# VH-VL binders against Peptidoglycan synthesis regulatory protein ReoY 2 (reoY2): the designs that were tried, part 34

Target 1, 183 residues: Peptidoglycan synthesis regulatory protein ReoY 2 (reoY2), of Halalkalibacterium halodurans (q9k656)
Amino acid sequence: MGKWVSVAEKRQFLKWFLTQQLKRKDAKRILEYLLQHYHLLEQVMFTEEIRGRERTLVISTLQSDEPGFAFYLYRRKIEDPIRALGELQANPADPIYLILHFHGKAQNHQYLQMLDSESREYIKRFKQFQAYKEETDSLIEAVLIENEKKMLLQQIDEALDLKDERRFKDLVKKLQELDRRSS
Short names: E, the ipSAE of ESMFold2; O, the ipSAE of OpenDDE; V2, 0.75 times the mean of E and O plus 0.25 times the DockQ between their complexes.

## First folded at step 17 (VH-VL; framework fv_pimurutamab)

Design bb1 (from b1 with light chain Y91R; at its last look DockQ between E and O 0.56; V2 from the best seeds 0.60)
Fold by OpenDDE, look of step 17:
Structure bb1 (fold): chain C 183 residues (1-183), chain A 120 residues (1-120), chain B 107 residues (1-107)
Amino acid sequence: as target 1 above (183 residues)
Amino acid sequence: EVQLVESGGGLVQPGGSLRLSCAASGFTVSSNYMHWVRQAPGKGLEWLGIIYRDKSTDYGNEFTSRFTISRDNAKNSLYLQMNSLRAEDTAVYYCATEKYGDSYSEFDYWGQGTMVTVSS
Amino acid sequence: EIVLTQSPATLSLSPGERATLSCRASQSVSSYIHWYQQKPGQAPRLLIKDASNRATGIPARFSGSGSGTDFTLTISSLEPEDFAVYYCQQRSDWPLTFGGGTKVEIK
């Protein structure tokens, strides 16, 4: 269930969103149409989940990794904004679920307060997951670098033992490069 | 039959306040989009604001921050609270509504208007 | 805000003549223009919706046309009761705005 949000709040947020660069430029018309027709805007609910029983618009900014546009009409996926707009115009009384992808979404207070509780929890979990992933990736990278350094050092020792000056110099250069990358 | 009847107009001094009422019949104000429009003597029409079904509002310009639109569902009435009134606020004030189910920001029904005169 | 300019300010005609009223928008408003008629001492009355759709009860002699920035209200043959002030109004953007009006008066 979507959280109740006033038309004024929706309008304000969507106006802001429209100042962002959309990945699908032709999707802009849909949002403009909603802003021009408050009877439709009243039907708009912000969400983060696609549910098969809901008519759902997905619109993303250029900075998002998500697809630029999709319209889920029950079990049908429509990728043409024109068709989507036509459907909205034909059925103005039906609920409209809107998923917006943009940079800083998880930290956008205005957006979060417009979401239903489930969607907010979803974002919260996603944020946590991303944080864990980032930490894990960083840790893995650090371990890999350390292992590589250890290997290089071993090889350097071997080169020294064999009095291979050429190899020694090459390995030292590699180690120096690795140190620069890890700093 | 749809009917709108404005009241509350009159003479007020600059800086004063006035609350206009619009009594609706033949429809439910809470189910419709309600508007205020004013017309200065001998001048054109000016949109003041709208109250949506969710009771949120939008106003015509930055100067209408002095005005507040509200409604009482129990009384099936629309209100316009006007504060810090100025001489330029002198006008006939109309309440208007859109036809139910066909809301395209057109004013399908109008009241007769109530005259507000701001003068010292 | 979107500014609507109506012309002419006054149109003097005789009964039976054709009246052509213009409404120009400062920017494109698609077809989102409404027309109203106002007689002295009365509230405005909706005539045309979204550029070309006659409102309920409006005589066929009234018609609207146009898109983008230029719109026209036409009265094919003026009746005595048609002498009034006519306003255009846009709903393309907030705030809603009206034109300055065109007065159709008897010559």
Scores: ipSAE 0.646, ipTM 0.822, lowest interface PAE 1.1, mean pLDDT 92
Fold by ESMFold2, look of step 17:
Structure bb1 (fold): chain C 183 residues (1-183), chain A 120 residues (1-120), chain B 107 residues (1-107)
Amino acid sequence: as target 1 above (183 residues)
Amino acid sequence: EVQLVESGGGLVQPGGSLRLSCAASGFTVSSNYMHWVRQAPGKGLEWLGIIYRDKSTDYGNEFTSRFTISRDNAKNSLYLQMNSLRAEDTAVYYCATEKYGDSYSEFDYWGQGTMVTVSS
Amino acid sequence: EIVLTQSPATLSLSPGERATLSCRASQSVSSYIHWYQQKPGQAPRLLIKDASNRATGIPARFSGSGSGTDFTLTISSLEPEDFAVYYCQQRSDWPLTFGGGTKVEIK
């Protein structure tokens, strides 16, 4: 998996990314301009870290919780995509660091292969944390369901001892519903 | 003076292969964006693909599997490898380059073309 | 794929007359249209870049205009050497595509 990303690969991925709705519609202009001006696209580096002394673009899809657009240059933050585009046009030989926020990033193998090694490690750790959280939540739910099942079985036995037909039928239905939920 | 000279055209049978060359002078192929374009007899122009400065390529829709663009920096030359040729590939083949600067995908310089005929 | 439709297919005119050639795109290409001239037995020659910018060495009688989907090449007063085929080309998206051409011929 390379440290280097070809212009053709960058173009292919950005075309796919643009099929999604962006939080800032005007940010679309920057990506479209890069696709049409491949000398600038050559300078694009995908990353997950804002680089304070270098040009960094942040662009987010509608489904992301992140801000829709930001451009960082020499510790300055520019929130207007049109003004950011002017800076890219004025300095075509400088690196362009690009952070993309979109749903499913941690599972997108094409994107992960394009990231620098530090950014790939960050995404890998985030994915591992989410899987651990889901596993522990699932285990906790399973314990709670098992405890509820045991309580229902005891209550069913009590209803039988008291010959309470209505309560027995109600509890059996609850048990059936719990069994459906547990798998 | 910028000059592009295509060569390697000729007669081939359907299913055959052919490698076209484009020798460049007056500029460096590896520092520029190079394209192949063809024109069937009596027909219009059709873009085949581009090779970027990093040697990656993009192609027209139907050419991805049969045509390969490459270059040789030591010979300052561009190549088009054409496989599984069909009668509809009969055309004059041009190499072209674009001006580096302020407009892109405009073809400032063209070779004079090389004829490829695919006939049974 | 962006389709470029040129009209008319053939334009029959005399030297000194004004030629107006149309190129229509199937979707917006902004101003990313180039125009080429091709004479018999020759490779195409770039005339106009990005809708309206004359290429180096192109006479002032050639001009281009338009944006979005509708583009025009105008030759203000035809010279004998201007009787040729003219093509438009878009650079807005891959694959790059050309129009079918307009042949300008002597009436």
Scores: ipSAE 0.583, ipTM 0.813, lowest interface PAE 1.9, mean pLDDT 87
ESMFold2 (binder alone), look of step 17: mean pLDDT 90; pTM 0.922

Design bb2 (from b1 with light chain W94Y; at its last fold request DockQ between E and O 0.72; V2 from the best seeds 0.76)
Fold by OpenDDE, look of step 17:
Structure bb2 (fold): chain C 183 residues (1-183), chain A 120 residues (1-120), chain B 107 residues (1-107)
Amino acid sequence: as target 1 above (183 residues)
Amino acid sequence: EVQLVESGGGLVQPGGSLRLSCAASGFTVSSNYMHWVRQAPGKGLEWLGIIYRDKSTDYGNEFTSRFTISRDNAKNSLYLQMNSLRAEDTAVYYCATEKYGDSYSEFDYWGQGTMVTVSS
Amino acid sequence: EIVLTQSPATLSLSPGERATLSCRASQSVSSYIHWYQQKPGQAPRLLIKDASNRATGIPARFSGSGSGTDFTLTISSLEPEDFAVYYCQQYSDYPLTFGGGTKVEIK
């Protein structure tokens, strides 16, 4: 269930959102239409989940990794904003669930306040997951660099043992490059 | 029959406050979108703001921060609280409403207006 | 805000003549324009909705046309009761705004 949000708050937020660059430029018309017709805006609920029983708009900014536009109408996916708008116009009394993808949405206080509790928890979990992933990736990278350094050092020792000056110089250069990348 | 009747207008000094009322009949104010519009003498129309069904509001410009739109459902009335009044606020103030079920920002019904004069 | 410019400011005509009133928007407002009629000492009255739709009770002699930035209100044959001020109003964006009005007066 969506959290109750005032029409004024919805208007303010969507007005801001429209200042962002959308992946699908033609999706802008849908949001503009909602702003112009606040009886529809009253039906808008912000969410993060697609549910089969709900008609759901998905709109993404250019900075998002998500698809630019989708409209889910009772298990049908519509990718044409014009068609989606037509459906909204034809059924103005039905709820409209809106998923917005934009950079920093997990940190956007205003957006989070408009989400239902479930969606808010979803965002929170996602944020945690991203943080863990980032940490893990960093750790992996560090381990890989260390291993590579160890290997290079071993090879350097071998080159020295074999009195291979050319190889030694090349390996030292590689090690220096690796050190620069890891700093 | 839909009817809107404004009241509360009068003479006020600059810096003063005034609260206008709009009594509605023939419909429920809580079910309709309600607007305030003013008209300075011999001038055009200026939209002041709207109160939505959920009682949230939007206003016409940054200067309308001095104005507050509200309603009393029990009294079926709309209000406009005006603070820090200026000479340029002198105007006839109208309340208006849209017909039920629509939100096309059209003013289907108007009151007769109430005159507010801000003068020292 | 969207600025609506109405022209002419005053239109002097005789009964029976055709009146053409213009409303120009500073940016595209699609068809989100309404027209109002205001007689002296009275509140405005909704005349045309969404650029071209007559409001309830409005005579057929009134018509609206246009889209985007240019809109026209036409009175095919002026009646004595049509001499008034006419305003256009947009709702494409907030804040809602009105034009400056066109006064149709008797020549």
Scores: ipSAE 0.858, ipTM 0.925, lowest interface PAE 0.5, mean pLDDT 93
Fold by ESMFold2, look of step 17:
Order: structure tokens, then C-alpha cells, then sequence
Structure bb2 (fold): chain C 183 residues (1-183), chain A 120 residues (1-120), chain B 107 residues (1-107)
């Protein structure tokens, strides 16, 4: 299990998180309530895994691609933050699992240190996947540029064969543009 | 019955240090949220900080570098370590606790206070 | 930091009169206001919780109201023991802050 996370530490991080704009503005009320009622904040555990047999809150900033809010209670999903808050208030001694989605999560050491080990491993694998995806996209772009260069060179040869000076100058200009864009 | 008794106040020179104690009876300090609050003579109340059940702390803006809240579970006591004292720290110092397990930052129980005077 | 401004600073009244004390916050604090009474040489005493809820043992002549930024403590008919200083306190955000107090004194 990871580092034991203090109430003061949770409070500091959630105050920072609330400087961000949320996708679901009314979900802000849940986090503010936790900050104001630290007997509940004591029960908060940061995770990246939805706990089907436990209470799990999912809250996302505007810059995330994830859904703005969800609350998982046993086998059901609640999408109303006000109803979720009522459940927290009614059961103050039960664990509160909290999944936060925000920009720069994989590079936020404070947040990563608060997560359980399974959640840290998930983020590690996601980071690797993102790197592979960007590498693949770069390879595709390079192939497309090379094919366009080959086509332009063929068209330049054709313009020379036909003595089409206007077309030749246009094609050379396009080749120069492609070289600038790829440098 | 809940009772809080502060001690350790007195006269101290500017730049000095002082440790205040708060002895609790009728409840367990480690199971409750404990606060320090001060009041300069003839002035209002000023919150200094809190110690949570897990011993982590939060402080008022001006006190984070000079004051330290701690507790001793075996003695059922709360402490305030005050360093780099200034004349404006002259005040009655109170410890306070919240009665219920629900944390609403209501100060249900207060000690009698202990006077700290900072002067040359 | 949330500033609480209490008015008036001093309220001079006779026993039997109604006292109305104001507390205004520099930003919304919802209903997260408590009221305390303090007599000379004594620690503060909790009167009202969460703007309107009387603490245990507080007489019915004390009542509180308000939400957002404007809060009122009312003492419907002053008793001799009610001449004291009254403070409001917010817990909407850290640091926890108190108002400057309203002294209710005998005219």
C-alpha cells in the first residue's frame, strides 16, 4: 500500500484541484463539503479504479476527456451530484473512493503519491500507451510527406519533358514548401 | 464532563519561545479535533490552527512558520509551540474542541485561557 | 481570507429591549456561521450554530438568521446577563475567522 495520506495533505490537494474549472459545476459542492467537514475527508481514498462494492466518486475538470461526474454505489451508477452528496452525509463512516481527472495527472507527483499501487501502475501503462500512439502518428506523417515528395518529383520531370515552364516553377515552389513544412 | 485547562503562559522577551499546554479531561484528545485561538487584550478572537485526529495540522496564515500544534496521547494533552515571539503575540491563548464526531468547526468547549505577555 | 464585519461595534440598550446584531461576510459563506457570547474574564460560549440553530442550553430569546453574506443575531428581550460581547465565526474556508465583535452594554 502506498503512503498514508493525511487530512491536511488531502485538503491541500483538493483546494488546488478546485482552482480548476469542473465539467459538472454542481460537483464542486461535493468537494467543498468534504473540505468543510473533515470527518468525511478522513474517509477519502484516492484511486483510479471504480470500486463496484464500495462508494466511488468520479469528478473531472473541463480539460479532461472523461465524463464530468459519476457516483458508483454498489451495483449502480448515480449521475446526480446532489443525490451523491446525500449518500455521503447519510453514511459518514464508510470509505469514499475518489477518482479525479485533470490535465497533467501522470506528471503530478503529489497526486501519484496519494494513489494506491494498482492505480499508479494503471497511470504508468497509460503514459506508455500515449507515447506509442504519438510515435505511430509521427511515422504515418513521415510516410505521407515522402509520398508527396515522390509525386512532386515525378510531376517536375513531366513538366521538364513537356517544356512547361509555368508548371515547372509552380511544382518547384510546392516542393520547397513541403521541405520547409517537414524541417 | 469535558474540561480543558491551559497552562504555560507568562512573560517572555521578543524573539523568545514558549510552549503552552492544554490538559483535557472527560474526553480523548486523539479522538477529537483540537484548536488554538487567541485574544489580544481588549481585542477580538483569532484562530491559530487545528490538529486533526491523524495528527496532521493546518494553521492561520501568519502562524505557519512560527507556531506548531502537537499532542501527547498518553498525557491527553495538546501543545502550542510558539517561536520568534513579537509584541503583537501578547494575548490570552485558548484551546478549544468540537464536541461531536461531525466536524463543523464549532468550538463547543473552551479552556479558561492562559496569558502570554511579550515585552522587553 | 474571509473578512467578517460586525455592526454596530457597540449597542447600548436597557434590559427588556430587543438587540439586533449584524455580521457581514466579504464573500458567500452559505450558512456556515456560528455565534459566540463572551463576558469579561471568561472564555467565549457557543450560542448559535450554522446561522440559526441554538446550541444546547441556550435560551429561546436568542435567535439567528441569514445566509450567503448577511447574518443577524437577535436577542428578543435583553436580560441582565446578556450584556456581553458577541462574535460571529465562519467555517466556509480556511483560515477560520471571527468578526470584530459587537459589545452589548447597558445604557
Amino acid sequence: as target 1 above (183 residues)
Amino acid sequence: EVQLVESGGGLVQPGGSLRLSCAASGFTVSSNYMHWVRQAPGKGLEWLGIIYRDKSTDYGNEFTSRFTISRDNAKNSLYLQMNSLRAEDTAVYYCATEKYGDSYSEFDYWGQGTMVTVSS
Amino acid sequence: EIVLTQSPATLSLSPGERATLSCRASQSVSSYIHWYQQKPGQAPRLLIKDASNRATGIPARFSGSGSGTDFTLTISSLEPEDFAVYYCQQYSDYPLTFGGGTKVEIK
Scores: ipSAE 0.720, ipTM 0.875, lowest interface PAE 1.2, mean pLDDT 88
ESMFold2 (binder alone), look of step 17: mean pLDDT 90; pTM 0.919
ESMFold2, fold request of step 18: ipSAE 0.693, 0.651, 0.680; ipTM 0.875, 0.854, 0.864
ESMFold2 (binder alone), fold request of step 18: mean pLDDT 90, 91, 91; pTM 0.917, 0.921, 0.922
OpenDDE, fold request of step 18: ipSAE 0.821, 0.849, 0.845; ipTM 0.899, 0.916, 0.913

Design bb3 (from b1 with light chain W94Y L96W; at its last look DockQ between E and O 0.70; V2 from the best seeds 0.72)
Fold by ESMFold2, look of step 17:
Formats: C-alpha cells, sequence, structure tokens
Structure bb3 (fold): chain C 183 residues (1-183), chain A 120 residues (1-120), chain B 107 residues (1-107)
C-alpha cells in the first residue's frame, strides 16, 4: 500500500502548500499548528478519501473548485476550523487524514509519492481521463470541421453549376474562414 | 533519572571533520525528540537541528550542508557529524531532549556539553 | 529567520530587587516563547514555557508575560542563586532561535 512518509517530508510539503492562498483563511492556523507541533504531524496521513470512521481534514486553495474547509469526525461534518483545531489538540494520538486540493496536484510527484495507493490510482485515472477527453474533443472538432468543409465544397459545386455568382462568392468566403479556424 | 552525556569534542583544524556523541540514560532516544544546540565562548545559544522519532531530521538554515544528525538505537546514542569545520564552529555543543509526547520545542533535559575548538 | 533581541544586555542589581528582562521578536511569534536560565559552567535550565507558564519546580518569583513580538521575564525579588544569564527561545518557525541573553549580575 502506501510508502512511509517522514515527519520532515510532511513538514517540507506543508510549508510549500502554505505559500498558496487558502479559500478559508482561518484554516491556515490548523496547518501552522501541525508544523509547530510535530507529535501531531506524525499522525498525518495524506489521502484523497474521506475516512468516515476516522478524522479527515479537507483544506483547499483559492485555485481549487472544491469547498475551502471541512473536518469529518465519526460521520459528522464540522465546518469550523477553530473547533477542528480543538479536537486535534484533545486527541493527539489519533490518525489525522488530510485531503489537500490545489492546482497542479496530478503533476506534483512529491505529493503523489506521499499518498496511499488508492488515492494515487484515483489521481492517475483522473489525469488519464482528462487527457482522453481533450483528445476526443479535438478529434470531434476536426470531424465537424471536415464535414462542414465537405458540405461547403458541394454547395460551391452547385453554385458553379447554376452560375450563381453571389452564392459562390459567399460560400468561398465561408470556406476561407473555416480554413483559418482549422489551420 | 534522565541523563545526557556528550563526548567527542576536541581540537580540529579548519576544513576537518568531527563526530560528537550523546549517550542517553533513563529514557529511550528513539522515543524522543533529540536536538543539538551550541554555544560559542561568551555568546548565546544556537539551535542546530532535530531528529524526529522516525529518524528524519531538520536543521538550522546554515547547517544543512555541513552537519548531519543521526542516532544508533542499539547504543541509545545521538550523533552529530560535523564536516568542513570553520573557526566559527568553535563552541560548546549540547544535546537536549523534550518530554516524550510533548512537542512544544521546550528543552527539558540537557547534557553538560562537549567543547569543540577549530583552530590552526 | 526570526531574530530575538534581548535587552538590556546586562542588568546590575542587588538581592531583593525586581529584575525585568525584555525579549523582542522581529515578527510575531504568538505565544511560542520559552525562557531559560544558565549559570556559569552549566547547561541552560527551562524556566517559563509558552510565554507565561512556569516549568515544574520553578519558584513563584519567576513570571513571564507578553504575546506577539514583546515578551517580559520578571523576577520579583532577586535571590543570590538568580544571578545568571537568561535566554528567550522561539518555536514559531524554523530555525528555532534564541535571544542574545541578558546577564543579571550583582551590583
Amino acid sequence: as target 1 above (183 residues)
Amino acid sequence: EVQLVESGGGLVQPGGSLRLSCAASGFTVSSNYMHWVRQAPGKGLEWLGIIYRDKSTDYGNEFTSRFTISRDNAKNSLYLQMNSLRAEDTAVYYCATEKYGDSYSEFDYWGQGTMVTVSS
Amino acid sequence: EIVLTQSPATLSLSPGERATLSCRASQSVSSYIHWYQQKPGQAPRLLIKDASNRATGIPARFSGSGSGTDFTLTISSLEPEDFAVYYCQQYSDYPWTFGGGTKVEIK
């Protein structure tokens, strides 16, 4: 399953993460507290899965579309970072599962190495899906442009057969614009 | 009774290296947060770094390239490997520990120190 | 790096007098300040934790106060064994740093 992650590695990554702006500014205090109190940082496990039986913190940067803060505790959701900090202080030996949402997560090799195997596979599949979607969208657009081009060429041939000069010029202009879009 | 005893200090030339030892008794080094702190003659205290319970380390900014903190769990001992020594490294070197489970970076127990002199 | 500036560098007082020692941080350290006492030829000894909490076995004449950037150690009535050097230490951000010390000496 997952690779053992040292306190020093967790600390280095969280220091980097804190260089970014958070959606919930008061959630910053939780991460700073962990950095100052390394007996708690020892209990941090990076994941992408909410652990309903355990403590899970969700913290997001401004660049993410995810909610800014949530703390899941024994199937309850706590949205107050101050209350969450109090629970961490009261239960220092319990695991702290941490989900971070930030721009470039799927390309951050340091972060991916710290995740458990299930979370790493989820992010890998998501990255692969986005690449497939982008490729598919590009292929669909190319087919649509090709079909419109073929239709325009047929209409140009018809205009020539009917000696419709105005329609011919209009269709040629449309074809030229389509070529700019595809080139 | 918690006790920390540093050893391995002495005279070295600039550019040399030295390994300091800190023998612990009355507690287990691997279950505690261990630190090195130094004090140049007539000067204040300077934090060098920490070794966490999982053996990973963090250092003061200027010490990351020349000093290495390690430990030997079988000997219940902490080490400071010092390389590329300079005159400015002349100091008494202390090992220190925090209370187990209390990581508030308060140095509850100190050794008596070992003197390192870097001089031609 | 957070710089701790202690003042005065030397405080010359007689037994029974009040000593007031200052520690100023170059940026906010909240209450993440500890105080140590160091007697000649000895390692430092922890006095005050988190700005204001006396460590176990420290006499009531020692007290600490402050938050943010300005901190004070007070010894309400000096005893002969209190003539020593006192250091503040912060743990707000790495590297942990100490102040330059205040020497309390007999006038």
Scores: ipSAE 0.602, ipTM 0.822, lowest interface PAE 1.8, mean pLDDT 87
Fold by OpenDDE, look of step 17:
Structure bb3 (fold): chain C 183 residues (1-183), chain A 120 residues (1-120), chain B 107 residues (1-107)
Amino acid sequence: as target 1 above (183 residues)
Amino acid sequence: EVQLVESGGGLVQPGGSLRLSCAASGFTVSSNYMHWVRQAPGKGLEWLGIIYRDKSTDYGNEFTSRFTISRDNAKNSLYLQMNSLRAEDTAVYYCATEKYGDSYSEFDYWGQGTMVTVSS
Amino acid sequence: EIVLTQSPATLSLSPGERATLSCRASQSVSSYIHWYQQKPGQAPRLLIKDASNRATGIPARFSGSGSGTDFTLTISSLEPEDFAVYYCQQYSDYPWTFGGGTKVEIK
């Protein structure tokens, strides 16, 4: 169940969103149309989930990793914004669910306030997951660097034992480079 | 028959406040988009703002922060609260509405207007 | 804001003549423009919707055309009751704005 958001708030937010660069330039027409037809805007609900029973628009900015545009008309996926717009025009009284992908949406207070509770929780979980992933990746990287250092040190010891001056110098350089990268 | 009747206009001093009313009949204000438009004497028309069905509002310019549009569903009336009035606010004030269920964003019905004069 | 410039400011014609009124927008408003008629001492009346659609009850002699930035209101044959001020209005962007008006007067 979508959170009730005023037309004024929707308009203001979408106006801001339109200042962003969209992956699909022709998708801009849909948003402009909604802004110019507030009776349709009244039917717009912001969400993060695609549900088969809902008419759902997905629009992404360039900075997003998501596809630029999709329109889910129940079980049909439409990738043509013109066709999507036509459908909206033909059925103005039907609900419109809108998914927006843009940089920093998880931290955008205004956007989060416009989302339904389920979608908000979804974003929250996603944010947590990303944070964990980042932490994990950092840990992995640290472990890899440490292991590489250990290996280099062993090889250095071997080079010393064998009195291989050339190899020693090369290995020391590698170690120094690794230290620079890890700092 | 749709009818809009403005009231509350009159003479007010600069810096004063005034509340205009628009009584609607023949339709429900909560079901329609309602507007205020004003016209200075001998001048053109100026859009002041809109109140949506959800009671949210948008206003015509940054200066209309002095104005507040509201409605009372029980009274089937639209209001315009005007604060910090200036001489340039002198005008006939019209309430207008869009026809529901047809096309939108046009002023289909108008009141006869109420005159507001801001003068010292 | 979008500025609408109407021309001419005054149009003097005789009954039976054709009237052509222009409205130019400072930027494209697509077809999101309306025309209104206002007689002295009266509220405006909607004439044309979305550039080219006559409002309910408006005589066939009134027509609208144009898109983008240039719009025209035409009265094919002026009737005595048509002498009034005409305004264009855009709703493409907030704030909604009106043109300065064209006064059609008797020559």
Scores: ipSAE 0.858, ipTM 0.923, lowest interface PAE 0.5, mean pLDDT 93
ESMFold2 (binder alone), look of step 17: mean pLDDT 87; pTM 0.867

Design bb4 (from b1 with light chain S30Y D50G; at its last look DockQ between E and O 0.75; V2 from the best seeds 0.72)
Fold by OpenDDE, look of step 17:
Structure bb4 (fold): chain C 183 residues (1-183), chain A 120 residues (1-120), chain B 107 residues (1-107)
Amino acid sequence: as target 1 above (183 residues)
Amino acid sequence: EVQLVESGGGLVQPGGSLRLSCAASGFTVSSNYMHWVRQAPGKGLEWLGIIYRDKSTDYGNEFTSRFTISRDNAKNSLYLQMNSLRAEDTAVYYCATEKYGDSYSEFDYWGQGTMVTVSS
Amino acid sequence: EIVLTQSPATLSLSPGERATLSCRASQSVYSYIHWYQQKPGQAPRLLIKGASNRATGIPARFSGSGSGTDFTLTISSLEPEDFAVYYCQQYSDWPLTFGGGTKVEIK
């Protein structure tokens, strides 16, 4: 169930969103249409989940990794914004669920306030997951660097044992480069 | 029959405040989109703002921050609170409404208007 | 805001003549234009909805046309009661705006 958000608040937010660059330029018309027809805007609910029983618009900015546009109509996926708009026009009294993908949405307080509680929790979990992923990636990178360093050190020792001055110098340079990258 | 009747207009000094009322009959204000529009003497029409069914509002320009639109459902009335009035606010003020079910920003019904004169 | 420019400012005609009023928008407003009629001492009256749809009770002699930036209100044959000021209004973007009006006066 969507959180109650005023028409004025929806308008303000969507106006801001429209200043963003959309992946699908033709999707802009849908949002403009909603802003132009506030009886439809009244039906708009912001969400983060696609539910099979809800007609749902998905619109993404260029900075998002998500597809630019999709319209889910009772388990049918429509990728044509024109068709989607037609559906909205034909059924103005039905709820409209809107998923927006844009950079920093998890930190956008205005957006979060417009979401239903479930969607907010979803974003929160996603944010946590991303944080964990980043930490994990960082750890992995650190381990890889450490292993590479160990290998280089072993090779350096070998070069020394073999009195291979050229190889020694090359390996030392590689080690120095690795140290620079890890700092 | 739909009817809108504005009241509360009059003479006010610059910097003063005035509250206009719009009494509606024949329909419920809470079910309709309500607007204020003004017209300076001998001039055109200027949209001031709207109050939606959810009581949220949008206004015509940055200067209308001095104006506040509200409604009283019990009285079936629309209001326009005007603060920090200026000479340029002198105008006939109209309340208007859209037909029920329509939201195309068309003003289907108008009041007779109430005159506000801001003068020292 | 979207600026609507109406022309001419004044149109002097005789009863029975055809009146053509223009409304030009500063940017495309699609078909989101309404027309109003205002007689002296009266509130405006909705005349045309959505560029081309006559409002309830409006005579057939009134017609609207246009899309994008250029719109026209036509009165096929002026009646004495048609002498008034006509305003166009857009709802494509906020804030809602009106044109400056065209006064149709008797020649």
Scores: ipSAE 0.842, ipTM 0.914, lowest interface PAE 0.6, mean pLDDT 93
Fold by ESMFold2, look of step 17:
Structure bb4 (fold): chain C 183 residues (1-183), chain A 120 residues (1-120), chain B 107 residues (1-107)
Amino acid sequence: as target 1 above (183 residues)
Amino acid sequence: EVQLVESGGGLVQPGGSLRLSCAASGFTVSSNYMHWVRQAPGKGLEWLGIIYRDKSTDYGNEFTSRFTISRDNAKNSLYLQMNSLRAEDTAVYYCATEKYGDSYSEFDYWGQGTMVTVSS
Amino acid sequence: EIVLTQSPATLSLSPGERATLSCRASQSVYSYIHWYQQKPGQAPRLLIKGASNRATGIPARFSGSGSGTDFTLTISSLEPEDFAVYYCQQYSDWPLTFGGGTKVEIK
């Protein structure tokens, strides 16, 4: 593949990524090693796809829900960053596929520019799905609140018909509380 | 045999510009990591920047706006364009390379240096 | 930016004596230190790689040690050709930096 992402761009992004806390603290050393040994950094390709017959490194920040560290090498999974580093060094000319998990990934334009087209499209679809889910949840809540308001108003009318002052005051307080939630 | 030869140094007035050249023989510039390093008279060494094999560059903080590293593959040569020169840029300028595409930031081969004097 | 402080600035010694040169980093550089020798009018020459490993062709009288922030170059018995300036360089973090140098001169 062509060299659309430069070493300088990879260094800049990884330096930024390292300002964050990692779930697996000893995995920080792998990224620092790549920055120090830029012949390996040349082989880094950012992706969202674990490549089963190729080297794939997965590193997550503390804010992510994903597992903190994994390294995949041809039917093997290595969870020890120190051992994974040794495997990277053994084959310096082979691609290093790197999956990074961090908060705000879908909105990070620098990161998205470095991904292959398949990975970018996957993140775009996930972003659209999350927006749809949030819209749907908001609509459902609005309907539930509206129905509760209608029920309270009906109960307030009943309290007025029965001249039940205590119930009326209690229901008005509940309605006021519900109006605060619906803002 | 690996050899690096710098040229293009000389006297220049403050605010002026110079382009330094580094001619390489015994290896291919585009296949290696090339660096510029300078040394003011009677002073220590100062790293200026690197050009990676993919042609992207990184610089020391002070040099990002005034200096540009480039190369010409057909001439097997490295260049340093220096603009807005100041008296403190007076130095011997060296090109250097790392062994065999490794990236341990060890400067195995150095040129002879070329002197740049910035004076009014 | 990592600052390397070399001491002493000058060592005045005679041939046959032992030279001990210090390099101290402003933060840990692990073992990512190189040492160079520079004679007047010449480019630097790589001596020691990764704190303690002699470069190809470097005589056994040169040795390096240290880790973290404190590093030492030792010349066990000075030869006439060893009177020069010596620089340490770190490669732990960007930008690459050198120490200010230690001049080893004839007493």
Scores: ipSAE 0.589, ipTM 0.813, lowest interface PAE 1.9, mean pLDDT 87
ESMFold2 (binder alone), look of step 17: mean pLDDT 91; pTM 0.926

